# Ledger of designs, part 40: miniprotein binders against q53ft3

Target 1, 195 residues: q53ft3
Amino acid sequence: MFGCLVAGRLVQTAAQQVAEDKFVFDLPDYESINHVVVFMLGTIPFPEGMGGSVYFSYPDSNGMPVWQLLGFVTNGKPSAIFKISGLKSGEGSQHPFGAMNIVRTPSVAQIGISVELLDSMAQQTPVGNAAVSSVDSFTQFTQKMLDNFYNFASSFAVSQAQMTPSPSEMFIPANVVLKWYENFQRRLAQNPLFW

## First folded at step 7 (miniprotein)

Design X2f
Fold by ESMFold2-Fast, scan of step 7:
Structure X2f (fold): chain B 195 residues (1-195), chain A 83 residues (1-83)
Amino acid sequence: as target 1 above (195 residues)
Amino acid sequence: SVEELAEEIREALEEVEQLYEEAQELLEQGDVEEALLVLLRAYALAWRALLKAEELGLTELIEEAATLYIKILELMRKIRESQ
């Protein structure tokens, strides 16, 4: 239902459902993250009168989660950019995840989404300066993603050109997208800092 | 069933097409940031559809998903170059 994007990393489209109305994304190596994007995939809209409250959590020095409300996503505003770089030493906010036993790995932060009534969401105040415009961060992410894709595609095209004299007349086969992604995933697994 | 999963993929691809059109309209209005966010949603949805179609061996859906995925990447490239 939801996606989560961090500049320079693989997009996440499979949230862990921890309750009927609660979803979580893991963010490893969170200290290098400045911005996150949370968005609805579009396959399933919220029921009328409902929306999603977006929370950020990181483990403190004792391993205890510190949850902060970042903002909201709704059918009318199904995506949002949040700045988290200034929040890692801040105080926690009121949150619906308080009674949940959410397993944490050291150095892994989380994005939490709680499906709530819009009227209830209107009573909540996000932490200051969390919802920001960040075109530059997303530009960097898209540039790295596109550069990787085109480098792979051009390598494939050169190989195919040896069978056909004119590389400018070749088109990218559908399977090249899947092969690019398999290669991208493999490189991320071998070197998590690749992106 | 395979047919139910195929229908799920078709619905996702229809949503991707709608998001792509929305992003183009936002770009025409000069709202580059919102257009990019909409394209990121389209990108993630198209990617999921592509993976599911490949798992099921549904050639026509693989081609449709891959085509939309490439169109999204091309539009993102144009946005990047204009920044």
Scores: ipSAE 0.040, ipTM 0.508, lowest interface PAE 5.2, mean pLDDT 73

Design X2g
Fold by ESMFold2-Fast, scan of step 7:
Structure X2g (fold): chain B 195 residues (1-195), chain A 83 residues (1-83)
Amino acid sequence: as target 1 above (195 residues)
Amino acid sequence: SVEELAEEIREALEEVEQLYEEAQELLEQGDVEEALFVLMRAYALAIKALEKAQELGLTELIEEAWRLLIKIMELMRKIRESQ
């Protein structure tokens, strides 16, 4: 039902269901993560009057999870961008994941999604600096997302070239996809609507 | 004036949705290369819409642009997994 995206990493679309109304994504090497995007896949909407509360958890010095409310996703706002880099020294917030204080991998953070009533969600206060509000931080995140997309496109082009009997060992021979991407990138820098 | 710029952004995002649907149809037909081309075009339009919405502080359109960008990237991932 949900997806989770970190700049520079492959998108996760297979949340681990840990309860009937609770889903988690693992975030290994969480110290390198500044922003996380949580989104609905668009195939299955929430039931009427329901939405998803989004939580972030990291292991404290004792290896216990510290959960913090980041914000919400709903049918009306099915994606959200959160800044988590400032939260790794936090002490936790109110959360429905208390019964799941089981330490498995102390170095792995998690994104938790709890399906809740919209009225209940409206009464909760996300941690103050979790939502992306800085233009500079958002611009940096956008640039990292573009790099992620470029890496994917480049990797795909290499894989296609490797299906040819005589691929280059150091360089990919100029192919239609790579040339198109380079031309598109150049044009994008000037006017993305050049088409 | 802000309303006119907002309308321009909405029109761009509507075109992104159309391109996304076109890419899905191309994938159903097995035309992976053309689907990739259309998705990259959709991505560029969504980025431009995102930049404009961000400059104007239009939160709803910023979120809509990101929703479409994420859908595009997810389709790209599915293409890669199927190859």
Scores: ipSAE 0.012, ipTM 0.242, lowest interface PAE 9.0, mean pLDDT 67

Design X3a
Fold by ESMFold2-Fast, scan of step 7:
Structure X3a (fold): chain B 195 residues (1-195), chain A 83 residues (1-83)
Amino acid sequence: as target 1 above (195 residues)
Amino acid sequence: SVEELAEEIYEALIEVWLLYREAKELLEQGDVEEALEVLQEAYELAQEALEQAQELGLTELIELAQALIRLIEKLMRLIRESQ
């Protein structure tokens, strides 16, 4: 379904399903995290008219989860970059996760994905400055780089699913990341930043 | 392994790119002091990544880190000159 990438850490491709329409990734040692990338693996698309609302949750001083809406992923926009470093002192957003007490450890945050109607998602406002703007040419270049990684991750996940007779845990090997790096380097050479 | 270390360095350089982008957005909004703070964070992370890439002899990551450091330094110089 979904993947979650944090700089300096192994990519996570096995979200915990906590409800029929809700998935979470654990983020240990979240105080050291500035950015999180969320993407679809491409093996299971959203049903027609549906998308994913992406939330960030951290434990407050009492260990209670505080949920904030970061943004959205859809079949048409299957990857997104979020900045979370400025969000850890906020009050929280309206969220569909209810009173779920998934975050128990003081140093562990979560990324939550709620599968929702596109019409419902259009009525929601993400927290300010969490999502990276797509207006700049550099942002477009970064988005293409992520789309390229999403495509590699998706093709790898399909290949692994076909090789495994019974479904099992999937992971992305270092060689897939190296292919992504090669493409990123090529993109950098073709579309350099000019100042 | 070298592959695991290369992955960590590459991911750190992606973080540098995102911080650089954030600094540019802050400059467009007129938040010069915050932009410089974010650029300094990007600079320190890029220098750290460069040192690790140099220790491992990873030429492509060395080149990427140096390119990012040059971009950061150029933007910082432009900001200083404009004040």
Scores: ipSAE 0.006, ipTM 0.172, lowest interface PAE 10.1, mean pLDDT 68

Design X3b
Fold by ESMFold2-Fast, scan of step 7:
Structure X3b (fold): chain B 195 residues (1-195), chain A 83 residues (1-83)
Amino acid sequence: as target 1 above (195 residues)
Amino acid sequence: SVEELAEEIFEALLEVLRLYIEAKELLEQGDVEEALEVLQEAYELAQEALEQAQELGLTELIERAQALIRWIELLMRFIRESQ
């Protein structure tokens, strides 16, 4: 359902499902990671009224996980960029990842996604230094680019699901792709920084 | 098969996105020259992916590769004008 992207590393699209509503990505060698991108694949949207709370965890000096709320992803905002470099020695926050049998090693951090009611998410406060500010023009640029990439990945996944062992196979209906692309080009021409 | 080749092209485009994000991180750190080098690598990979998609007639991948190339070109131009 989700993807996790770290600069210099292969994108992860196979989260470990640890409960019906909880998903985890492992981040080996987390000390070398500055930013983490979490995004929805678009193959399966959240049910109406639901979204995903994004958490970061690393093992403390006693090997205990320290979970911190980074932010949220929803059907309307399917990607988010987080700076984690300042959080690796911080204090934990309240979290839904309690006593779970998650395999961990001392050098491996985790991204956790908890599917929650939007009303519940609205009442939570992420750690102040995690989310990359949306008022930063570079951050907005990256966010919009990733939103556009989410649409690309979603379209590709749908195409793969529809593919048959036929010599005349088509990946995506031309009209849908063409209209999206024309709208994208039109917006780009009007404002190059829209994405 | 065309399906396997399409997946290879898609994977190349994911690598282009990865390099693009790496370049933006370098810019935040003030490493402008390194950022431009990484963007050049992203540009070359995106162009190769575009050529392969065009040879196979994969419209969606062609359009996406062209979009990524424009993002890279725009960011490179922005960097040059800002230095």
Scores: ipSAE 0.006, ipTM 0.231, lowest interface PAE 9.5, mean pLDDT 69

Design X3c
Fold by ESMFold2-Fast, scan of step 7:
Structure X3c (fold): chain B 195 residues (1-195), chain A 83 residues (1-83)
Amino acid sequence: as target 1 above (195 residues)
Amino acid sequence: SVEELALEILRALKEVFRLYAEALELLEQGDVEEALEVLQEAYELAQEALEQAQELGLTELIERAQILIRWIEELMEYIRESQ
């Protein structure tokens, strides 16, 4: 039902279902991830009155999972860009031993999606600055993806559900990014000289 | 040659997208008037690319130009609605 996209990586379209209403994507090497795009696949909508709450989880320095609500996706807003670079395990300044350079065990972050009633979702408060409402952050993300696309050689095209931009779509920028990413991958596979 | 012209049109369309991204950055800075000016430049370039692609019958580039024009128009509309 859902897709997850990180710049420079293959799109994920097969979420792990961990409960009737809960889905998870694994994000390996999350230290290099600044933004994550979450979107709905194809034309299959949420049931009337339902939507998806999007969470981010990473292991802290003690290996404990830290879950944070990033935002929402709904039938009316089927894609969203989230900034996670500031939500990862603490910076040096976040610890009393900030000057220490201790190697942690390999870890994987996760994106979680919980399908809930829209009324229930309204009671939840996302962490500040997680959802990319900042045009600058989105611009940086888009430019980096575009630069990566131009410079990526011999990439295999991945067949993926295509999102169509809409005049009334509030996530027009997100749809533009997803459209370019999918079109780039498809056309690169079919015509390597395109990009 | 048609192939050389097609590459020039494609490069123009890539520049259109660069201008689109620049406009988004200007909007983040609160420079709405500058963003609209940049979008207008992108729009004019995209229209020129569309006309050239139509003259050469390059269906794929026509389609790409139309998509970019639509994105520019949608963003301009979004800006107007947000004010």
Scores: ipSAE 0.000, ipTM 0.129, lowest interface PAE 13.0, mean pLDDT 63

Design X3d
Fold by ESMFold2-Fast, scan of step 7:
Structure X3d (fold): chain B 195 residues (1-195), chain A 83 residues (1-83)
Amino acid sequence: as target 1 above (195 residues)
Amino acid sequence: SVEELAREIFRALLEVWRLYAEAYELLEQGDVEEALEVLQEAYELAQEALEQAQELGLTELIELAQLLITAIELLMELIRESQ
């Protein structure tokens, strides 16, 4: 039902369902993550009156999870960007230390999504500054998203060894469409019920 | 055929991508209203492509459509913040 995206990483679309109304995504190497995007995958909406509360969890110095409410996704707002760099422990100690001995946080954090009543969600207060409102952050993330899409599309062009230069037009060569189609056809052949 | 429909959906997503880039350039030039018009066109096309991909169960196209919709929403948010 949900997707989770970090710039420069593979999109996650298979959340671990930990309860009937709760889903979790793992964020390995989270110290390098500044922003995460949570979005709805299906055309099937939340049930009427329901939405998703989005939480961020990191292990504290004792290894216990610390959950913080980041915000919400709903049928009317099916995607949201969250800044998590300011939510990691020791924000004041984030001055560049290089290779100095610093207190390391465990490498895996989590995004949790809880399906809740909209009325209940409206009464909750997310952690301050979690929702992205910086112009620079939006611009950087958007460009990284587009780069990931271009890289995906361009990977097919290498197989064809054909590319017409057209820098004034942000078009993908026709051979990329053909290559993607060949891959689709192979997947279709592996599913005997498709016709 | 499913392949022909998949190709049509993919081509629509390529057009969404082009419209998105055009809107970003317009925004950089200060043409905010034109950028919003182009983004609205991109959004509608992306939503249609998403619905078609979902109906056919084409996971890769569903994911691509979601990425593009997210990018469009991010640019719309950027415009909102700048006003």
Scores: ipSAE 0.015, ipTM 0.297, lowest interface PAE 6.6, mean pLDDT 65

Design X3e
Fold by ESMFold2-Fast, scan of step 7:
Structure X3e (fold): chain B 195 residues (1-195), chain A 83 residues (1-83)
Amino acid sequence: as target 1 above (195 residues)
Amino acid sequence: SVEELAEEIYEALIEVWLLYREAKELLEQGDVEEALEVLQEAYELAQEALEQAQELGLTELIERAQALIRAIELLMRFIRESQ
């Protein structure tokens, strides 16, 4: 029902269902994440009168996970962009090494989605100001992303056809696809609306 | 072998084109400083690829590298003159 997009990573479209009304995405190595995008896939709408509350969880300074409400998605607002960098970095450490991560220990954060009544959701207040974009911005971003990929593929196809006498055989080196993806994700991390 | 080195140069030139394309999109968004940064990265990679292709005498790759370098230089000049 849901997707989760993180700059620098493959999009996740298969949430783990942990209850009839609750879904979770795992975010390993979450210290590298500044923004997350949560969206509905568009194939299965929420039942009438219902929506999704979006939560974020990571280990606090005591190692205990705490769920924080980031915002909402609904049939009328099926996507949202959340800034989580401020939520994970505010440890209040007074020593230079106290707030530093030990890379050798795996760190996993989670995005949780709880399907709730719209009336119930209206009574909740998201933490801080995590929501940073509207559905219009997501639609624009998605279109730009597709345009960028199609332009890349088309230009490479033209170049490949010029290099080989068999235009029906298209070969895109695997590492070139990886480099395009890495470059696109790098820019998304710096400015989610760059495209 | 020369064929393996040619493949690496070819892949580098494709990356140059991707960076060039990214810079053009950044310009359309009004992000001039970021576009110039990406173009500089593309320029340096293209120059390196050109030098390698010249050392190996790979004419097609030399021509492709030179064309990309010219495109980058023209876009950089356009940006500087338009600001």
Scores: ipSAE 0.000, ipTM 0.120, lowest interface PAE 18.1, mean pLDDT 65

Design X3f
Fold by ESMFold2-Fast, scan of step 7:
Structure X3f (fold): chain B 195 residues (1-195), chain A 83 residues (1-83)
Amino acid sequence: as target 1 above (195 residues)
Amino acid sequence: SVEELALEILRALKEVFRLYAEALELLEQGDVEEALEVLQEAYELAQEALEQAQELGLTELIELAQLLITWIELLMELIRESQ
């Protein structure tokens, strides 16, 4: 029903079902994970009035799981991107995984999905700015990708100009990077139906 | 040198971004199959760049590669849902 992916890793499509309404994905080597994408496979929709609450858990210094609510996926918003790098030292939040007997390796984090009533999900508060909706994900994450690329490329180009004063493929002037970034952003805005 | 390797990784990531843009243009033209081929090429290049950046400990390049991979995978999923 669900898929989970981490940039640079094989996509996971076989969640472990730990209860009728609860599913988990294991995330080994969680210290290297910055972003996680959770999505529905599209073959089996949620029943009407239901959705999925997405949680992140990592082991604390005593090996106890620390669960935090990241956000939600629904039939109307079947995918979501979460930034988890800032959450690895945070305190836990309210969660439905309570006293469940989930066996874990100390270096492994988990993504948990709890199938819940949409009305119940509306009463819950996700941690920080970890979650981005499906429509907002494409706009805001694309903007962040463009900003990160522009900032890095500009900074790196300046640094390279100091060390390797080659005007060819080894150096990109900041103006060229900015023009390319603005042009690409405008193309995305002009074609909102293509995602 | 580390500088030369970092430049190669940056060049690869710029090409990934170019391929991503090309895929969006192909989708606008209705050429879904060709768009998926271009996205697959971008994905493989981004994965290789990520591995190289991780080996060198280049944090900004690691972050950029991860973001690009995530966007490619999200776009491929959105294309799948549209079918």
Scores: ipSAE 0.015, ipTM 0.253, lowest interface PAE 7.9, mean pLDDT 67

Design Z1a
Fold by ESMFold2-Fast, scan of step 7:
Structure Z1a (fold): chain B 195 residues (1-195), chain A 83 residues (1-83)
Amino acid sequence: as target 1 above (195 residues)
Amino acid sequence: SVEELAERIRLLLEAVQRFYELAKRLLEQGDVERALKLLQIAYTWAKEALELAQELGLTELIEEAQELIQQIEELMEKIRESQ
């Protein structure tokens, strides 16, 4: 039902179902992750009056999971982007994953999705710094992505021009786009603030 | 300004459309892994564009983004079914 996307990693579309109404994605090496996108796949909508509460958890110093409410996804807003870098440790929010509080592997975080009534979701308060401002995140993300893509494509075109005459209009082969994506993933791993 | 943000959304959706077309071409050539990578990028960009267009009330861009998202999701589903 749900997908989870981290820049530089393969998209996850197979959440682990841990209860009738609860789904989890594992995030290994979460210290390198700045943002997580949670989205609905579009094949199965929520029943009317229902939505998904999105939680983030990481192991505390004792290996116990600390759950924090990040925000929500609904049929009307089927995707959300969350900043998880800089969330403070040792402070959890009220959460429905109580029975699932077990000691976890260090450096592995989780995204949890709880299918809940919209009325119940309206009574919950996400952590203040997790939701990314639409204007700020869009401006930074889209500008950064487009600039990096076009800079890479331009660099490739120059190298090819040294071998054969270049067309007057930019022509970008599919292989160049994929090489850019691989370079982008690698750079993101080295500098998480790059995104 | 709203006009500058609208222009940025238009440029981003143009890039999404191009990546979608490249992904389809890669699938025709049997390159499923690279097609999926392009679709992931296109999906992320389209979702960002949709959220900002909704915040700004830009109806035409909302519709364009939703159409592209649907096309990307349908193609990703088709790939999943074929695997």
Scores: ipSAE 0.016, ipTM 0.229, lowest interface PAE 7.7, mean pLDDT 68

Design Z1b
Fold by ESMFold2-Fast, scan of step 7:
Structure Z1b (fold): chain B 195 residues (1-195), chain A 83 residues (1-83)
Amino acid sequence: as target 1 above (195 residues)
Amino acid sequence: SVEELAEKIRRYLEAVQRMYEIAKKYLEQGDVEKALRILQLAYRWAKEALLYAQELGLTELIEEAQELIQQIEELMEKIRESQ
């Protein structure tokens, strides 16, 4: 139903269901992550009147999750880009004193998606500066990346339509997303402006 | 393809089942209005899934959709009686 993309990493398309209405993606080595993209795979829409609230969680020094609301995805807005580099530490500054810095600090964060009524989502306020503006250079890059994905996926869908009796239906296998991302990363490494 | 459509219908019914369980939890919390709204959404999706399954002649999915529709209707009736 959902995908999660981090620049320089393999795309994830298999969220772990942890409750009837809650799904999570693990983000190992989250200290190196600046942006996360959350998107719907385009195969199964939300039921009418429902959408997904997107949360970010990092473990504190005791391994307890600290959840923050990043934003939303809906059938009308099926993808969103979030800046998390300012959210993955408890304080905005680093200080040289720490009396009990004895416990191991786990390096795995999570993206959580909670399926909620649109009315409930409209009453919630995401954390500041998480949503990326359209003028941001990373937003421009990510939009080009998403455009490239849609072009790739559309090409695959057309090929599949040749083989199916219902070509108006579009089904994108999860592995196609992985293949696209690998191809995109390879090409980007050779020429950053290839799109 | 018929197989891909069958998988889509199956996923719709899974979503309906999850919505049904969410509605029951809202009822346990005393939020009758949210429970009814989600049950109405689940009902609509289950009805659509039934129509698609019937068009494709997928007997097992037809039966699953009918069972879910009945469960949703029974729960909505119980809510109505308790008010």
Scores: ipSAE 0.000, ipTM 0.080, lowest interface PAE 21.9, mean pLDDT 67

Design Z1c
Fold by ESMFold2-Fast, scan of step 7:
Structure Z1c (fold): chain B 195 residues (1-195), chain A 83 residues (1-83)
Amino acid sequence: as target 1 above (195 residues)
Amino acid sequence: SVEELAEEIRYFLESVQKLYEFAKRRLEQGDVERALRFLQYAYLWAKQALELAQELGLTELIEEAQELIQQIEELMEKIRESQ
């Protein structure tokens, strides 16, 4: 039902179902992770009146999980981007994964998704600025993604002669990506509606 | 202006569409790793475009981004099932 994505890593689409209404993704080497994307696969919607509460868990000094509410996904908003780099020293919130607490492997974090009533979700407060929902945050995240894409595209370009032996084939020129980024940055900086 | 930013979002979504097509091409060539990486970037770009379009209230671009996200998700699921 769900997918989980970290920049520079393979997408995970096979969540471990740990209860009827609870799903988990493992995030090894979590200290190198700044952003996590959680999304619905689009195949199976939530039942009427329900949504998903998204939690982040990391091991404390004793190896016990510390759970924090990041935000929500619903049929109307089926994906969310979360900045987790600032959360690793925070305290745990009240969470539905309490009964599942065990000593965790060091350096492995988890994303937990709890299927809950929308009414229940409306009464909960996510931690600080976990959700990436501002234009400034969008710009910062996009820059990082664009840097990663450039590295990937460079690797692809080096292999291109062997992968595309034909004289002509579809490709995205590096200058198009660069021009788009430069123009986008310029427009964001010049936007009179900016904060 | 909002109109100029909307145009940038449209170009961004066109790039997402091209990445999706590249992923399909890589799959035809048996390069699952590169296909998944193209889909990962396509997803992240589409999600960013969706969030910006939502902040600006651009309904048509919101719908376009959601459609692309769905297509990317479906292809990623099919790849998982085939492994």
Scores: ipSAE 0.005, ipTM 0.287, lowest interface PAE 10.8, mean pLDDT 68

Design Z1d
Fold by ESMFold2-Fast, scan of step 7:
Structure Z1d (fold): chain B 195 residues (1-195), chain A 83 residues (1-83)
Amino acid sequence: as target 1 above (195 residues)
Amino acid sequence: SVEELAELIRRMLEAVQRLYELAKELLEQGDVEEALRLLQFAYEWAKEALRYAQELGLTELIEEAQELIQQIEELMEKIRESQ
């Protein structure tokens, strides 16, 4: 249902489903990450009245996850850009990922997406001022998608077409490239630069 | 702005060119399935870039997109004939 993009890395589209309504992306070497883009894949919308709350988690000094609410994605706003560099989170946000309070590998952060009622999401306040405006979000998302495409194309020129993925990283299946393209076209049409 | 959209179209066409070159390399390696997959992706993206260039009346980008589309179509036809 979801994709996660980090500038300079291959896009992730195979989230770990940890509950019926909860999805997680691993972000290894997160100290080098400034921005994360979360987006919906092209053809599967949220059910009516539902949206996704987007959380960021990093391991504290004891390896315990600290969760923060970054913002939201919805059928009307299916992509969002978040700045995660400089976030402070000793306490963490109230979050629905309590069942996943397990010790994590150092330097591996996570993006969590919780499918929630839109009414519930409206009552929550994102922390860290991580979310950007919808116009800025679309512009940066478009640029990051193009950057990700160049990185994807370059990886085949340097390596064999088939790459062996590491256990902590998800790589794009060929058919998901088409879904990413469809989503890109939809976003460009909905938010034309001259509007 | 029109200028920002023109720059976006230029980057799209550059990416299409890279996919086309990668597909040719995959064909040399005997990976016909992956080459065709990349060509189909490049084809759809090039057509979309052409559509935007036409709407904006950007003649140079229209010509570049049409040339890339022709090259992709010719390579896809060559693959089809080999099957």
Scores: ipSAE 0.006, ipTM 0.157, lowest interface PAE 10.2, mean pLDDT 65

Design Z1e
Fold by ESMFold2-Fast, scan of step 7:
Structure Z1e (fold): chain B 195 residues (1-195), chain A 83 residues (1-83)
Amino acid sequence: as target 1 above (195 residues)
Amino acid sequence: SVEELAERIRRLLEAVQRWYELAKKLLEQGDVEKALRALQIAYTLAKEALTLAQELGLTELIEEAQELIQQIEELMEKIRESQ
């Protein structure tokens, strides 16, 4: 139902269903993540009057998840970009008596999606400045366009390598295309309005 | 409180109704696969509502959940028979 995108990483399209109305994506090495995009895959719309609340979670000093509301996705707004770089990942919830002997969860955060009634969602307040919703649909569109271009260029490069070079054609190394794709995607994730 | 839990169950049953209505609309549009996905979600939520209502002994909500489960199962059976 949902997808999760982080610049420079493989798109996740298979959320783990934790409950009937709850879905989770794992974010390993979350300290290096600035933005995350959550979007609907279009495989099924929300029923009328329902939407998805998007949460961010990281393990505290006891390995207990700390959940924060980032924002929402709905049929009318099926994607959203969120800034997570400032959300408690640098704030230690450390015990005042120093280091404790405790089994800790690896540095893995989660994005959680809870399917809820729109009326219930309207009464909830997201963490400040987490949502960058003004450009979320454009970000999703741009990502799909970049993926399409990269796949096309890579396919063409393979075909070109199997043929005798034509004097009227210019050949561009595939790694240059990859470098451009990665740079553009990184810039878009850091500032969705850089264009 | 029991009242807060009862309200949670009522919200679950409302969600079941919305998923069921979406499934019927998708089926009318010819989207059988999407309709089945919506019914599976409705079924799972209805079962959760039933379990909670049974734990609390709320007879009216138990009956409502059972009726919704029956409706979901009947539609799923009709879809399977038409395949």
Scores: ipSAE 0.005, ipTM 0.403, lowest interface PAE 10.4, mean pLDDT 70

